# VH-VL binders against q9h9l3: the designs that were tried, part 327

Target 1, 176 residues: q9h9l3
Amino acid sequence: PRKMVAIDCEMVGTGPKGHVSSLARCSIVNYNGDVLYDEYILPPCHIVDYRTRWSGIRKQHMVNATPFKIARGQILKILTGKIVVGHAIHNDFKALQYFHPKSLTRDTSHIPPLNRKADCPENATMSLKHLTKKLLNRDIQVGKSGHSSVEDAQATMELYKLVEVEWEEHLARNPP
Key: E = the ipSAE of ESMFold2; O = the ipSAE of OpenDDE; V2 = 0.75 times the mean of E and O plus 0.25 times the DockQ between their complexes.

## First folded at step 17 (VH-VL)

Design zc104 (framework fv_nivolumab)
Fold by ESMFold2-Fast, scan of step 17:
Structure zc104 (fold): chain C 176 residues (1-176), chain A 124 residues (1-124), chain B 107 residues (1-107)
Amino acid sequence: as target 1 above (176 residues)
Amino acid sequence: QVQLVESGGGVVQPGRSLRLDCKASGFTFSDYEMHWVRQAPGKGLEWVAVIRYDGSSEYYADSVKGRFTISRDNSKNTLFLQMNSLRAEDTAVYYCAKEGYWQSSAFLRYFDYWGQGTLVTVSS
Amino acid sequence: EIVLTQSPATLSLSPGERATLSCRASQSVDDYLAWYQQKPGQAPRLLIYDASNRATGIPARFSGSGSGTDFTLTISSLEPEDFAVYYCQQYDYWPYTFGQGTKVEIK
């Protein structure tokens, strides 16, 4: 009944030795996979490591990127009151410095029926890439130029839709 | 600075139990999945178990599944490995290991920091 | 499970020589590969992660290359402290596996 969106963020390394993960891109899609939000985001701290292999982010993307505080406000306006789907979504919420209600959060890295459909151990935290390949027969995160957060958000929503009825029934019987 | 300190190793008889502790400091423990890796004397490294950042799920190498239980207490920055029904082939140095940096939808399960290890000897 | 095969098993060299260590995966692991150094009685030390990134504090003489199934660790000019056992590790798929190791020993 609640509106549902999927989110995926990209992080760059800031702080000492680039070990702090800071938000640098966020993509949000609706139930049908249409893009609601997709912006490069400028961290408030100096970027030490672009982590381009995974993030797809380069110095050029930081030119005219939306400042963190402004982007955060825009993103939270979209997420508030909705069911939010993500993969290892706690990382996205950490990067946003945001706490979304557990009752409205769906983490496709932590749904035992989804792993069962993929013939994987139910308790294993499987990557988005492997679940998408096994269940949708689609290769994502291809190549070495970094991941597309739009592609990842879209794949995440499609994966959730495979177990949506079963998992929503489980959550109704076992509220978080 | 990051430190991982293991304790609890020792000599035990086959079929008995032992618990290993790993005390973490110098990083936000609750942000990272944590692993146990072991090494039999004179042999290579073998991954044993991992636990999710919040303790809500865990999974194991087939060789220890059903006998070992990994757990964590984020309020104490401590990782545990409960080893039941120990066998001679479980004799090894057991290392606590921390994952590298966290990223969005990629799991980067290389180990940037290791404890010094604790020896478990299972013998009659 | 993904099997990692390291070669050679033992590499006998003198200080100042170049060391080339290979790690081959039974199936593609993309760039989800790390290299560790281990000295007797010590815990492993991370050298390289994501196939080619040097870990903090690791000297420039260490470099990693390769992707997919074939990976190489290169030590451009061996120092006395580099004589150790080296392990590769893949983290693309569960269970996370290590190679059997390559021992770099003094000639």
Scores: ipSAE 0.820, ipTM 0.926, lowest interface PAE 1.2, mean pLDDT 93

Design zc105 (framework fv_nivolumab)
Fold by ESMFold2-Fast, scan of step 17:
Structure zc105 (fold): chain C 176 residues (1-176), chain A 124 residues (1-124), chain B 107 residues (1-107)
Amino acid sequence: as target 1 above (176 residues)
Amino acid sequence: QVQLVESGGGVVQPGRSLRLDCKASGFTFSDYEMHWVRQAPGKGLEWVAVIRYDGSSEYYADSVKGRFTISRDNSKNTLFLQMNSLRAEDTAVYYCAKEGYWQSSAFLRYFDYWGQGTLVTVSS
Amino acid sequence: EIVLTQSPATLSLSPGERATLSCRASQSVDDYLAWYQQKPGQAPRLLIYDASNRATGIPARFSGSGSGTDFTLTISSLEPEDFAVYYCQQYDYWPFTFGQGTKVEIK
């Protein structure tokens, strides 16, 4: 694959009692951390719970949001054929209702060498904020106004770069 | 309508093995990390183990590491806990527990649903 | 190794009274904190998640507050069925830990 991007999505609660997670924002950055895509996305179902503490989404963001079907098409066009980096990225792909090949997927929540560099147990699924603090000495996801998916995607790419050479060699020896 | 039904508990002698099962229904089992939590008689709650949604990674409390193995079969909506080298201090009610809603970068490991629990008594 | 300390260990009150339960973390857990109720012979039941969100089906008399290291569960007016043991749990950092519990008993 030629290019690498990092993705982070925000979800809101839809469906019965707001227990279904629906895509409401997506950010994609390139290898250098430049923003390629960042849009609020309107779910096709009624939003029951904005989950603002985590998502940063408020009613005002939905007024001019891109409808899910259109946003999905735009996002998939960017992701197709690229190595896609994310943190717990299976959740992003679920929200997009999309299958990305495992051979082109990199999940920074599931890379044992990354945890080792952070002095964390290799098998523990560590949060993005803790890995970023330990390895990049940077605080992300601070405050009560919700997370920035741009900030999260940028941090995720930077974390992957710390183990890129080692992990790509591992994947070449142990194809997924 | 979420249900978690545990089975496999019983009385065993120290040093023996026992396997617990947890049958899940009412949600997409393969979408969630699953946990085991135990409670010794008259004591508080102690987290035991977690398994990733696809079964590819597991993590354990130090007290059981190397002796217990958590696993899952997503085709059968079933979670397992294989307990080896059992000790008297492993005597507890063992609960199967489901994580809350999923979010991208945040791991929300609160337990919105619990099984009824299955009692494991390790006694000579 | 985040230790959660609950206080008081036992709270003796009568129906209709307000109950205030404390949970203190040895280091910040942000808002990654949940509260559970457990009655004798039963599994724990989720009451509050993300520090202040009431779980589905939980009566309005239950509320959670706090952030960082200091958290409170409040029951505005105790009903007979509320006499139980209450546990807090943090999920900000591994291993996932519970407080030792607060028993709310009839005076």
Scores: ipSAE 0.804, ipTM 0.918, lowest interface PAE 1.4, mean pLDDT 93

Design zc11 (framework fv_nivolumab; at its last look DockQ between E and O 0.88; V2 from the best seeds 0.83)
Fold by ESMFold2-Fast, scan of step 17:
Structure zc11 (fold): chain C 176 residues (1-176), chain A 124 residues (1-124), chain B 107 residues (1-107)
Amino acid sequence: as target 1 above (176 residues)
Amino acid sequence: QVQLVESGGGVVQPGRSLRLDCKASGFTFSDYEMHWVRQAPGKGLEWVAVIRYDGSSEYYADSVKGRFTISRDNSKNTLFLQMNSLRAEDTAVYYCAKHGYWQSSAFLRYFDYWGQGTLVTVSS
Amino acid sequence: EIVLTQSPATLSLSPGERATLSCRASQSVDDYLAWYQQKPGQAPRLLIYDASNRATGIPARFSGSGSGTDFTLTISSLEPEDFAVYYCQQYDYWPLTFGQGTKVEIK
């Protein structure tokens, strides 16, 4: 196993008209897909829009959720010094108010060989759902009750493994 | 609060080039992918191009691929569309557009804000 | 590419009547569908996103429904300012595509 984890976060809408995306759930899995962290997170601001169709978050999940500051500390302790894999991972880091070194970051939404294997345009940002269906023959994000960040993190790690050898070689030749 | 203002439209002959600018304000420009959408006179809407939030990747409609180049300058909150080898069929009002919210697992590319549009007429 | 077919092409109604607009996709787009209103000389205005969510500032008389391939925009009671062209748009697959539009005009 490498010192590598995959992350997926869920956001809710806060601020004026719910336009601010605030962290409300985070899941982290190890190289083999085992869950290292999965918690509902209470934003410091009033939730205007739960965005339940995508986030899967409802008011009930906030009752015993971990406060943002505490959750952030726990999450950063897991991520620090590791290669972190995610899909459009810049959004996860933004919600965490965290900057992870680019040399240790892997974004499965921005790996041209992965899109090529999926018979998708190399420079288009493809959804996790479509890449997972095309490459792993698996349906994720099924139904209308919101997505599972655990399922998404697991799928993201499996997708990265399909290109890990060639992509790590590419990064060694072309350091970020 | 969110505002998108296009400029650079005009009348050009076939085969010539034109550059469109889109000035953004009222949101963190560098957090969003940006799009160009066009509309020929009396016709419907056609998606043209998208650029990643950091400018590192671009994708185009087949009708403009190889002729148009989308780019951005995040320090100036400005989106560009360089249009080369213009054809009569490129005559349209060109809109820059901002997508909705990002969720980590879902890309919500509905357009919550549009510019006013800038008219490009390609004629002899 | 995913083709969106709107029907009818033109809907002729009087103020106070209910308008029902259809958008059908050539393949499933799940709930990745938006509706826009456009008046002459103006940019499109977002009405509905994620198939059924009303955008900020949009009156309650506008509602969206459907999922997969069959979507409907309903205006429960037409106001004079609602006579316009309406477009659906999918954002599930590249390229992003729009329907050809439905014109809602005064009878």
Scores: ipSAE 0.849, ipTM 0.936, lowest interface PAE 1.0, mean pLDDT 93
Fold by ESMFold2, look of step 18:
Structure zc11 (fold): chain C 176 residues (1-176), chain A 124 residues (1-124), chain B 107 residues (1-107)
Amino acid sequence: as target 1 above (176 residues)
Amino acid sequence: QVQLVESGGGVVQPGRSLRLDCKASGFTFSDYEMHWVRQAPGKGLEWVAVIRYDGSSEYYADSVKGRFTISRDNSKNTLFLQMNSLRAEDTAVYYCAKHGYWQSSAFLRYFDYWGQGTLVTVSS
Amino acid sequence: EIVLTQSPATLSLSPGERATLSCRASQSVDDYLAWYQQKPGQAPRLLIYDASNRATGIPARFSGSGSGTDFTLTISSLEPEDFAVYYCQQYDYWPLTFGQGTKVEIK
């Protein structure tokens, strides 16, 4: 039985006009929702837009943040060999400059049985906020101060558990 | 510079088919879900369809569901809209649209870039 | 489906005056609201995203406010180029929807 973790990342704007997305926080939780990793991360390039409304990242968080290369090494050590669950997880891997094996990747934004449980169209890409509200009766991402990657990773793991048996069986029959 | 260029519009009879293309440049096309939005002459805007960044799933407005098919070819940076069983109410300018920067779990589906549109007229 | 109701349908003003445009959602859309300007024969142009953030290159006279169900676009002092149709759009839930538009015209 392979260990399973959930990941969520927060991005800031770098590059021209701040439209490039760069990793500035990463949180990883285990199957039970215990925090395994939660660090602010300093991008290797100048931050143009903290995107605080979404990221929760402020200038003070970057003062003692872990440099990207160091943080990436720490994070990849945790992810290696594990089933990794996320929401729109391709964005998290892109921010990490990393490609996790597809057979070990689970994306709660793209699981038709999960949408069906929420009485949503199976092919719609649903937000974490709306799935969490519909299926767990919880409000996450409340307020305007930004998202918590710990809260989001925990919610993502709980959503996956609702369909874990069915989806793992489906993937065994339909290897990616 | 981000550019979106629609083509394939024209005049067709009801019940016929038409395919629209949108060629994209100036951004990493395969990072973004892509949308079609239409506007009937003298009217407001109506969202039509979206396709996932890798082309693996699509979602449609009720007004076109079952008649239109959105697709993409990431190797050619091209978005498509196949419009079948066209009706008079499908007459509109069709826009290809790109949403803002990607973020991890936040889907920011405002449209920061639009093509100039291509006119589809469905008339006898 | 989330319905966006814009008011007024038409706003007749002179250059230099303040324009206030309203958009009301049939249910909360949090901050997931954008505003667009459209001139005849042109594609829409993004003005405001996330309810209050000015898009790149948009003059400071444009501002957005509101959250939840009630949103406002303000043009502090109208310029000749600001006479156009304005649309709000929500992106909180599927399907994505637009308001019916407010035409800002010269008095």
Scores: ipSAE 0.809, ipTM 0.921, lowest interface PAE 1.3, mean pLDDT 93
Fold by OpenDDE, look of step 18:
Structure zc11 (fold): chain C 176 residues (1-176), chain A 124 residues (1-124), chain B 107 residues (1-107)
Amino acid sequence: as target 1 above (176 residues)
Amino acid sequence: QVQLVESGGGVVQPGRSLRLDCKASGFTFSDYEMHWVRQAPGKGLEWVAVIRYDGSSEYYADSVKGRFTISRDNSKNTLFLQMNSLRAEDTAVYYCAKHGYWQSSAFLRYFDYWGQGTLVTVSS
Amino acid sequence: EIVLTQSPATLSLSPGERATLSCRASQSVDDYLAWYQQKPGQAPRLLIYDASNRATGIPARFSGSGSGTDFTLTISSLEPEDFAVYYCQQYDYWPLTFGQGTKVEIK
């Protein structure tokens, strides 16, 4: 059996209007929820919008942040060969300028059995916050101070574990 | 600049079918889920459907479930809405809409860009 | 579904006056609330997102406030081009829903 990790990234806005999503924090946890990686990351371009309400990122976090290229290398080293679990994970990979093999990717925002278990429409993309509340009876992303990528990565892994057996069987029968 | 251009609207009889197109430009189309929103004449706005960035999933308003199909061709930067079994109450201006920036695990489905809309009239 | 109720239905004011528009949700939508402006024959235009963030290019006279169930759009001093219909929209729950709109008309 392959090792499994969960990842969650926080992005800030760069570019002329801050519409480019640039990686500013990345957290990776193992199957048990232990933190393997958690770093603030400095984008290569000037930050126009910290998106603090969602990202939790402030100027002070960037003072000693790890340069993007260095952080990317560290993160990719952890992810290589792993089954990577995330929520809307394609955004995380995009921000990392990296794409993990589809066969080794698990997106908890797109698992119909998970939505069914939460009494949500199977084909609707649900937020991590709502699924976590419904299935784990836990409140995450509380307040307006921004997300904790560690908390979100842990929640994502716990959600996946609820449907892991069923979903892995499904994927075995229907490889992406 | 971001542009969304709808086409395909017209006058049709009840029970007939119509397909709408939306041509997108000025952004990476394949990175975003896309939406249809409609507005009956002199009325408010009603969300209709959403499709995932890669086309792997769709979700619909109850009012159009089983009759409408949202799809996309990312190679052509085009969004589609196949409307079958049309009813008088489907008469509306149909807008394609783009949501705001992405944040991991958070879905901010406000619409920062809209097309000009295309009018669909269903009448006997 | 989440029902958004806007008030008043119509607001008659003169240029230079302050406009206050309300949007009430049937249950909490946190700050997942947007405001749009629509003029006749045009598509809606985003004004405010996340309850209080002004969209790019939107004049400072527009501001949004509130959280949970009660939200307000304020136009500090109406300009002639501000007379239009305004909609609120929640994006916390499926299906996405809009308010019925408030028409701001010239007195």
Scores: ipSAE 0.823, ipTM 0.932, lowest interface PAE 0.8, mean pLDDT 95
ESMFold2 (binder alone), look of step 18: mean pLDDT 92; pTM 0.940

Design zc12 (framework fv_nivolumab)
Fold by ESMFold2-Fast, scan of step 17:
Structure zc12 (fold): chain C 176 residues (1-176), chain A 124 residues (1-124), chain B 107 residues (1-107)
Amino acid sequence: as target 1 above (176 residues)
Amino acid sequence: QVQLVESGGGVVQPGRSLRLDCKASGFTFSDYEMHWVRQAPGKGLEWVAVIRYDGSSEYYADSVKGRFTISRDNSKNTLFLQMNSLRAEDTAVYYCAKDSYWQSSAFLRYFDYWGQGTLVTVSS
Amino acid sequence: EIVLTQSPATLSLSPGERATLSCRASQSVDDYLAWYQQKPGQAPRLLIYDASNRATGIPARFSGSGSGTDFTLTISSLEPEDFAVYYCQQYDYWPLTFGQGTKVEIK
């Protein structure tokens, strides 16, 4: 079977008024949820807004963070040629300045059968938090100190596994 | 800098159709979910519809589901709302609205920019 | 659907006074709550997002607080241009919903 990984990234605000989303952490897990990569990443631009409420990133994490160019190379070596699972994964790819083939991309925010299993509207983009609670009976993203990209990547992989057989069959009949 | 300009509003009779356009400029339109929000005369705000950044999925308020269709053309930076089977209760100012910044671990669907609105009046 | 209840419906005050506006959610929305200002004939303007962050260009006299089900918008000292209708909005769950509005009017 083709190798599959799940990814989740955290962004900080850079550029004018902090309105640009720049990569500041990336976590990648394998099919079983084991961590393959988890690093804080230093953006090439000045950080205006840490967005700590959501990102969990603070100035202290930037001290020994991996520079963006180096981190990007490491991450792309892991992703290339694999099926990559994420939640609203297009945002992660934008932050990485990376194109991943649609045929190898799985977005758990855009799989109608997954929403159906959760008793959610099939075409609504549901948060990872709500899908994980409804389908895995697990609370993630708890508290005010920011989210864990490792926790998010692990939950994302587990959610995908609930519809994997059905969705891979659908994609084989309806190639993207 | 960021601008959203609605057009297509007007007076229509019940049961007829109308299409609204929203022209976006000053940001990368194809990166954002876009929404329609309406406001009946003298009333509050009501969310109507959302469309994914790439146009691949849409979701609607129960009050308009089956009658309204949201769509977008990313090559033209334009958002659309096709309104069919119009009813008197659809009379409202219709605003197009932009999602805020993107963050992988959170969906932040507050509206940092709004169009000026276009009035739709459904009357006999 | 998540219902947002704003109180009071109308707040009659003079320039220089403090305004305190309440928004209560029928269930927890965590910090997924925004506040907008709307003047007659105009589109709404974003004031506060993520419960407590001021939007770009919004004066320091505006502040948001609260989490879960109880939220407050405070205007520390009303300016003439602040007399308007204020709406809260939750974005924790579908459908997106707004409060019914609080009108801040001149006494």
Scores: ipSAE 0.837, ipTM 0.932, lowest interface PAE 1.1, mean pLDDT 93

Design zc13 (framework fv_nivolumab)
Fold by ESMFold2-Fast, scan of step 17:
Structure zc13 (fold): chain C 176 residues (1-176), chain A 124 residues (1-124), chain B 107 residues (1-107)
Amino acid sequence: as target 1 above (176 residues)
Amino acid sequence: QVQLVESGGGVVQPGRSLRLDCKASGFTFSDYEMHWVRQAPGKGLEWVAVIRYDGSSEYYADSVKGRFTISRDNSKNTLFLQMNSLRAEDTAVYYCAKDTYWQSSAFLRYFDYWGQGTLVTVSS
Amino acid sequence: EIVLTQSPATLSLSPGERATLSCRASQSVDDYLAWYQQKPGQAPRLLIYDASNRATGIPARFSGSGSGTDFTLTISSLEPEDFAVYYCQQYDYWPLTFGQGTKVEIK
């Protein structure tokens, strides 16, 4: 079986009016939720908006943060050849400027059986916090100091494990 | 400059069909969820439908579920709303609206840009 | 469905006065709340997102506050162009919902 990891990234606003999302933190956990990677990442562009309410990123975190090019190399070494789980994971891959094979990608925001198990509309894209509350009875992303990408990655892996057998069988029968 | 331009509105009889188009420019259309929001004359705003960035899933307000179909063509930067079995209560200005960025596992579905709207009148 | 109740329905004020508009949610929406301005014959315009952040190009006289179920839009000193209808919108849960609107009109 291929190894499986879960990823969650935090973005800050760069570019005109801070409307470009640039990678500023990345967390990767293994199948059991143990942290494999968790680093603050320095974007190559000027940060216009830290988006602290959601990202948890502040100027202090950019001091000695890993430069984007180096962090990207480290992250890609961990992701390559593995099944990568995320929530709206296309955004994380975009921030990494990376295309992961669809056959090895699992997006917990787009797994109809997971929504069905949560008694949510199966074609609606549900937030990580709502799925985690409904299915794991846990509150994540609590407070106003920003989200923890470690917490989000761990919750994402646990959610995937609830539908893993069913979804892997579905993908084997219906390859992407 | 971000622009959303709706077209296809008009007067139709109850029970008929109409298709609305929304042409997008000035941003990477394929990166965003897109929405339709409507407003009946003299009334407030009502969310109608959303479509995922890649067109792979759609979700609808209960009032239009089973009658309306949202779709998109990312190669043409165009959003569509196919409206079937139209009723008098579907009379409204229909706006296409762009959501904002996903950020830190937060879906930020407020609308930073709206089209000018297209009027659909359902009457005999 | 999360219901948003705006009050008052109509706010009659003069230019230069402070406007305070309320939006109450039937259940917590955390900070997933936006405010829009709409003038007659025009599309809505985003003013505030994430409860308290001003959208690009929005004058400093507009501010948002609150969290959970109680939210406020404040216009510190009304300009003639601010007389319009204001809507709140939650994006915490499906379906997305708007308040019924508050009309800010000249006294």
Scores: ipSAE 0.829, ipTM 0.927, lowest interface PAE 1.1, mean pLDDT 93

Design zc14 (framework fv_nivolumab)
Fold by ESMFold2-Fast, scan of step 17:
Structure zc14 (fold): chain C 176 residues (1-176), chain A 124 residues (1-124), chain B 107 residues (1-107)
Amino acid sequence: as target 1 above (176 residues)
Amino acid sequence: QVQLVESGGGVVQPGRSLRLDCKASGFTFSDYEMHWVRQAPGKGLEWVAVIRYDGSSEYYADSVKGRFTISRDNSKNTLFLQMNSLRAEDTAVYYCAKESYWQSSAFLRYFDYWGQGTLVTVSS
Amino acid sequence: EIVLTQSPATLSLSPGERATLSCRASQSVDDYLAWYQQKPGQAPRLLIYDASNRATGIPARFSGSGSGTDFTLTISSLEPEDFAVYYCQQYDYWPLTFGQGTKVEIK
């Protein structure tokens, strides 16, 4: 009944010593992996650390980036009322300063059957990179120039589809 | 600004139990996964356990699985380690450790802050 | 379990000399590697994270390099306060593991 999307965000370091994580890119894909949203986002605070090794964000990406307040409004319109899939998705929601209902949230870093299919410890929080390699035989987050949030969101949706039927049945029987 | 203060260490006999506490301050405790790391006298560091930011999932080193339980109380900014069926080889200084920052595309499980450590001695 | 092997076990040097510490992983850990300094009676202190990034407040004489399975911590010119034990740690895969340590001592 409800539509489903997958999200992945990238953060940069702001605040004292660059220790505050601020949203700098967001990608949202639909069930089939088509891009619904992909924008660089300008934090309201000075960027101290681009964290480029992980974020892929560089100064040039900030020149025409969408201001945080505007981007947040656009993103929340897409997420509201939908089942939202992500990997360690609580971090994405924190960066968005947004609360999404737990009943409509799916976290591929916290689905024991998914870890079981990957021959990984069921209670360990596994990286997207390792689950994608083990279950889809695909290398993502390759190289040292940062990650693609589009690639990550697409991989996340594909991973969820491997356990969707089983996990939705589990959630219907055991509401969060 | 950031502080982790441990308590609960002491001398116990084999087979007994002990609980360690770690009080956190100076950061939003509920935003971070927290770890316990130990160090036997004169030896190196050994990772012991991790707990998810919301307390909903825990993972342990094989050496302590089934005997130790990590837990947290986010309302009190406190991390716990319940140690049951203690053995001589559990003798160590126990540190609570905080991850540096969070990033959605990578899990960065290195530790920017450590507690002072609390000594647990298991002997007859 | 990913095993980290540090070498040498002990490095005896004088102040002003360069120290080069090795950490080798039994399989690739990409750039998910950190270095810590520990002095007697103290908790470890983060020096380097993500293989080559200096932690806040760490002097420029400390540098990290390497990727995959072969990592190096370099102290360009030893100060008296640098004589300590150094540990590497990988965080690419569970369980998290540390090397056995390299002790840097005064000659």
Scores: ipSAE 0.834, ipTM 0.932, lowest interface PAE 1.1, mean pLDDT 93

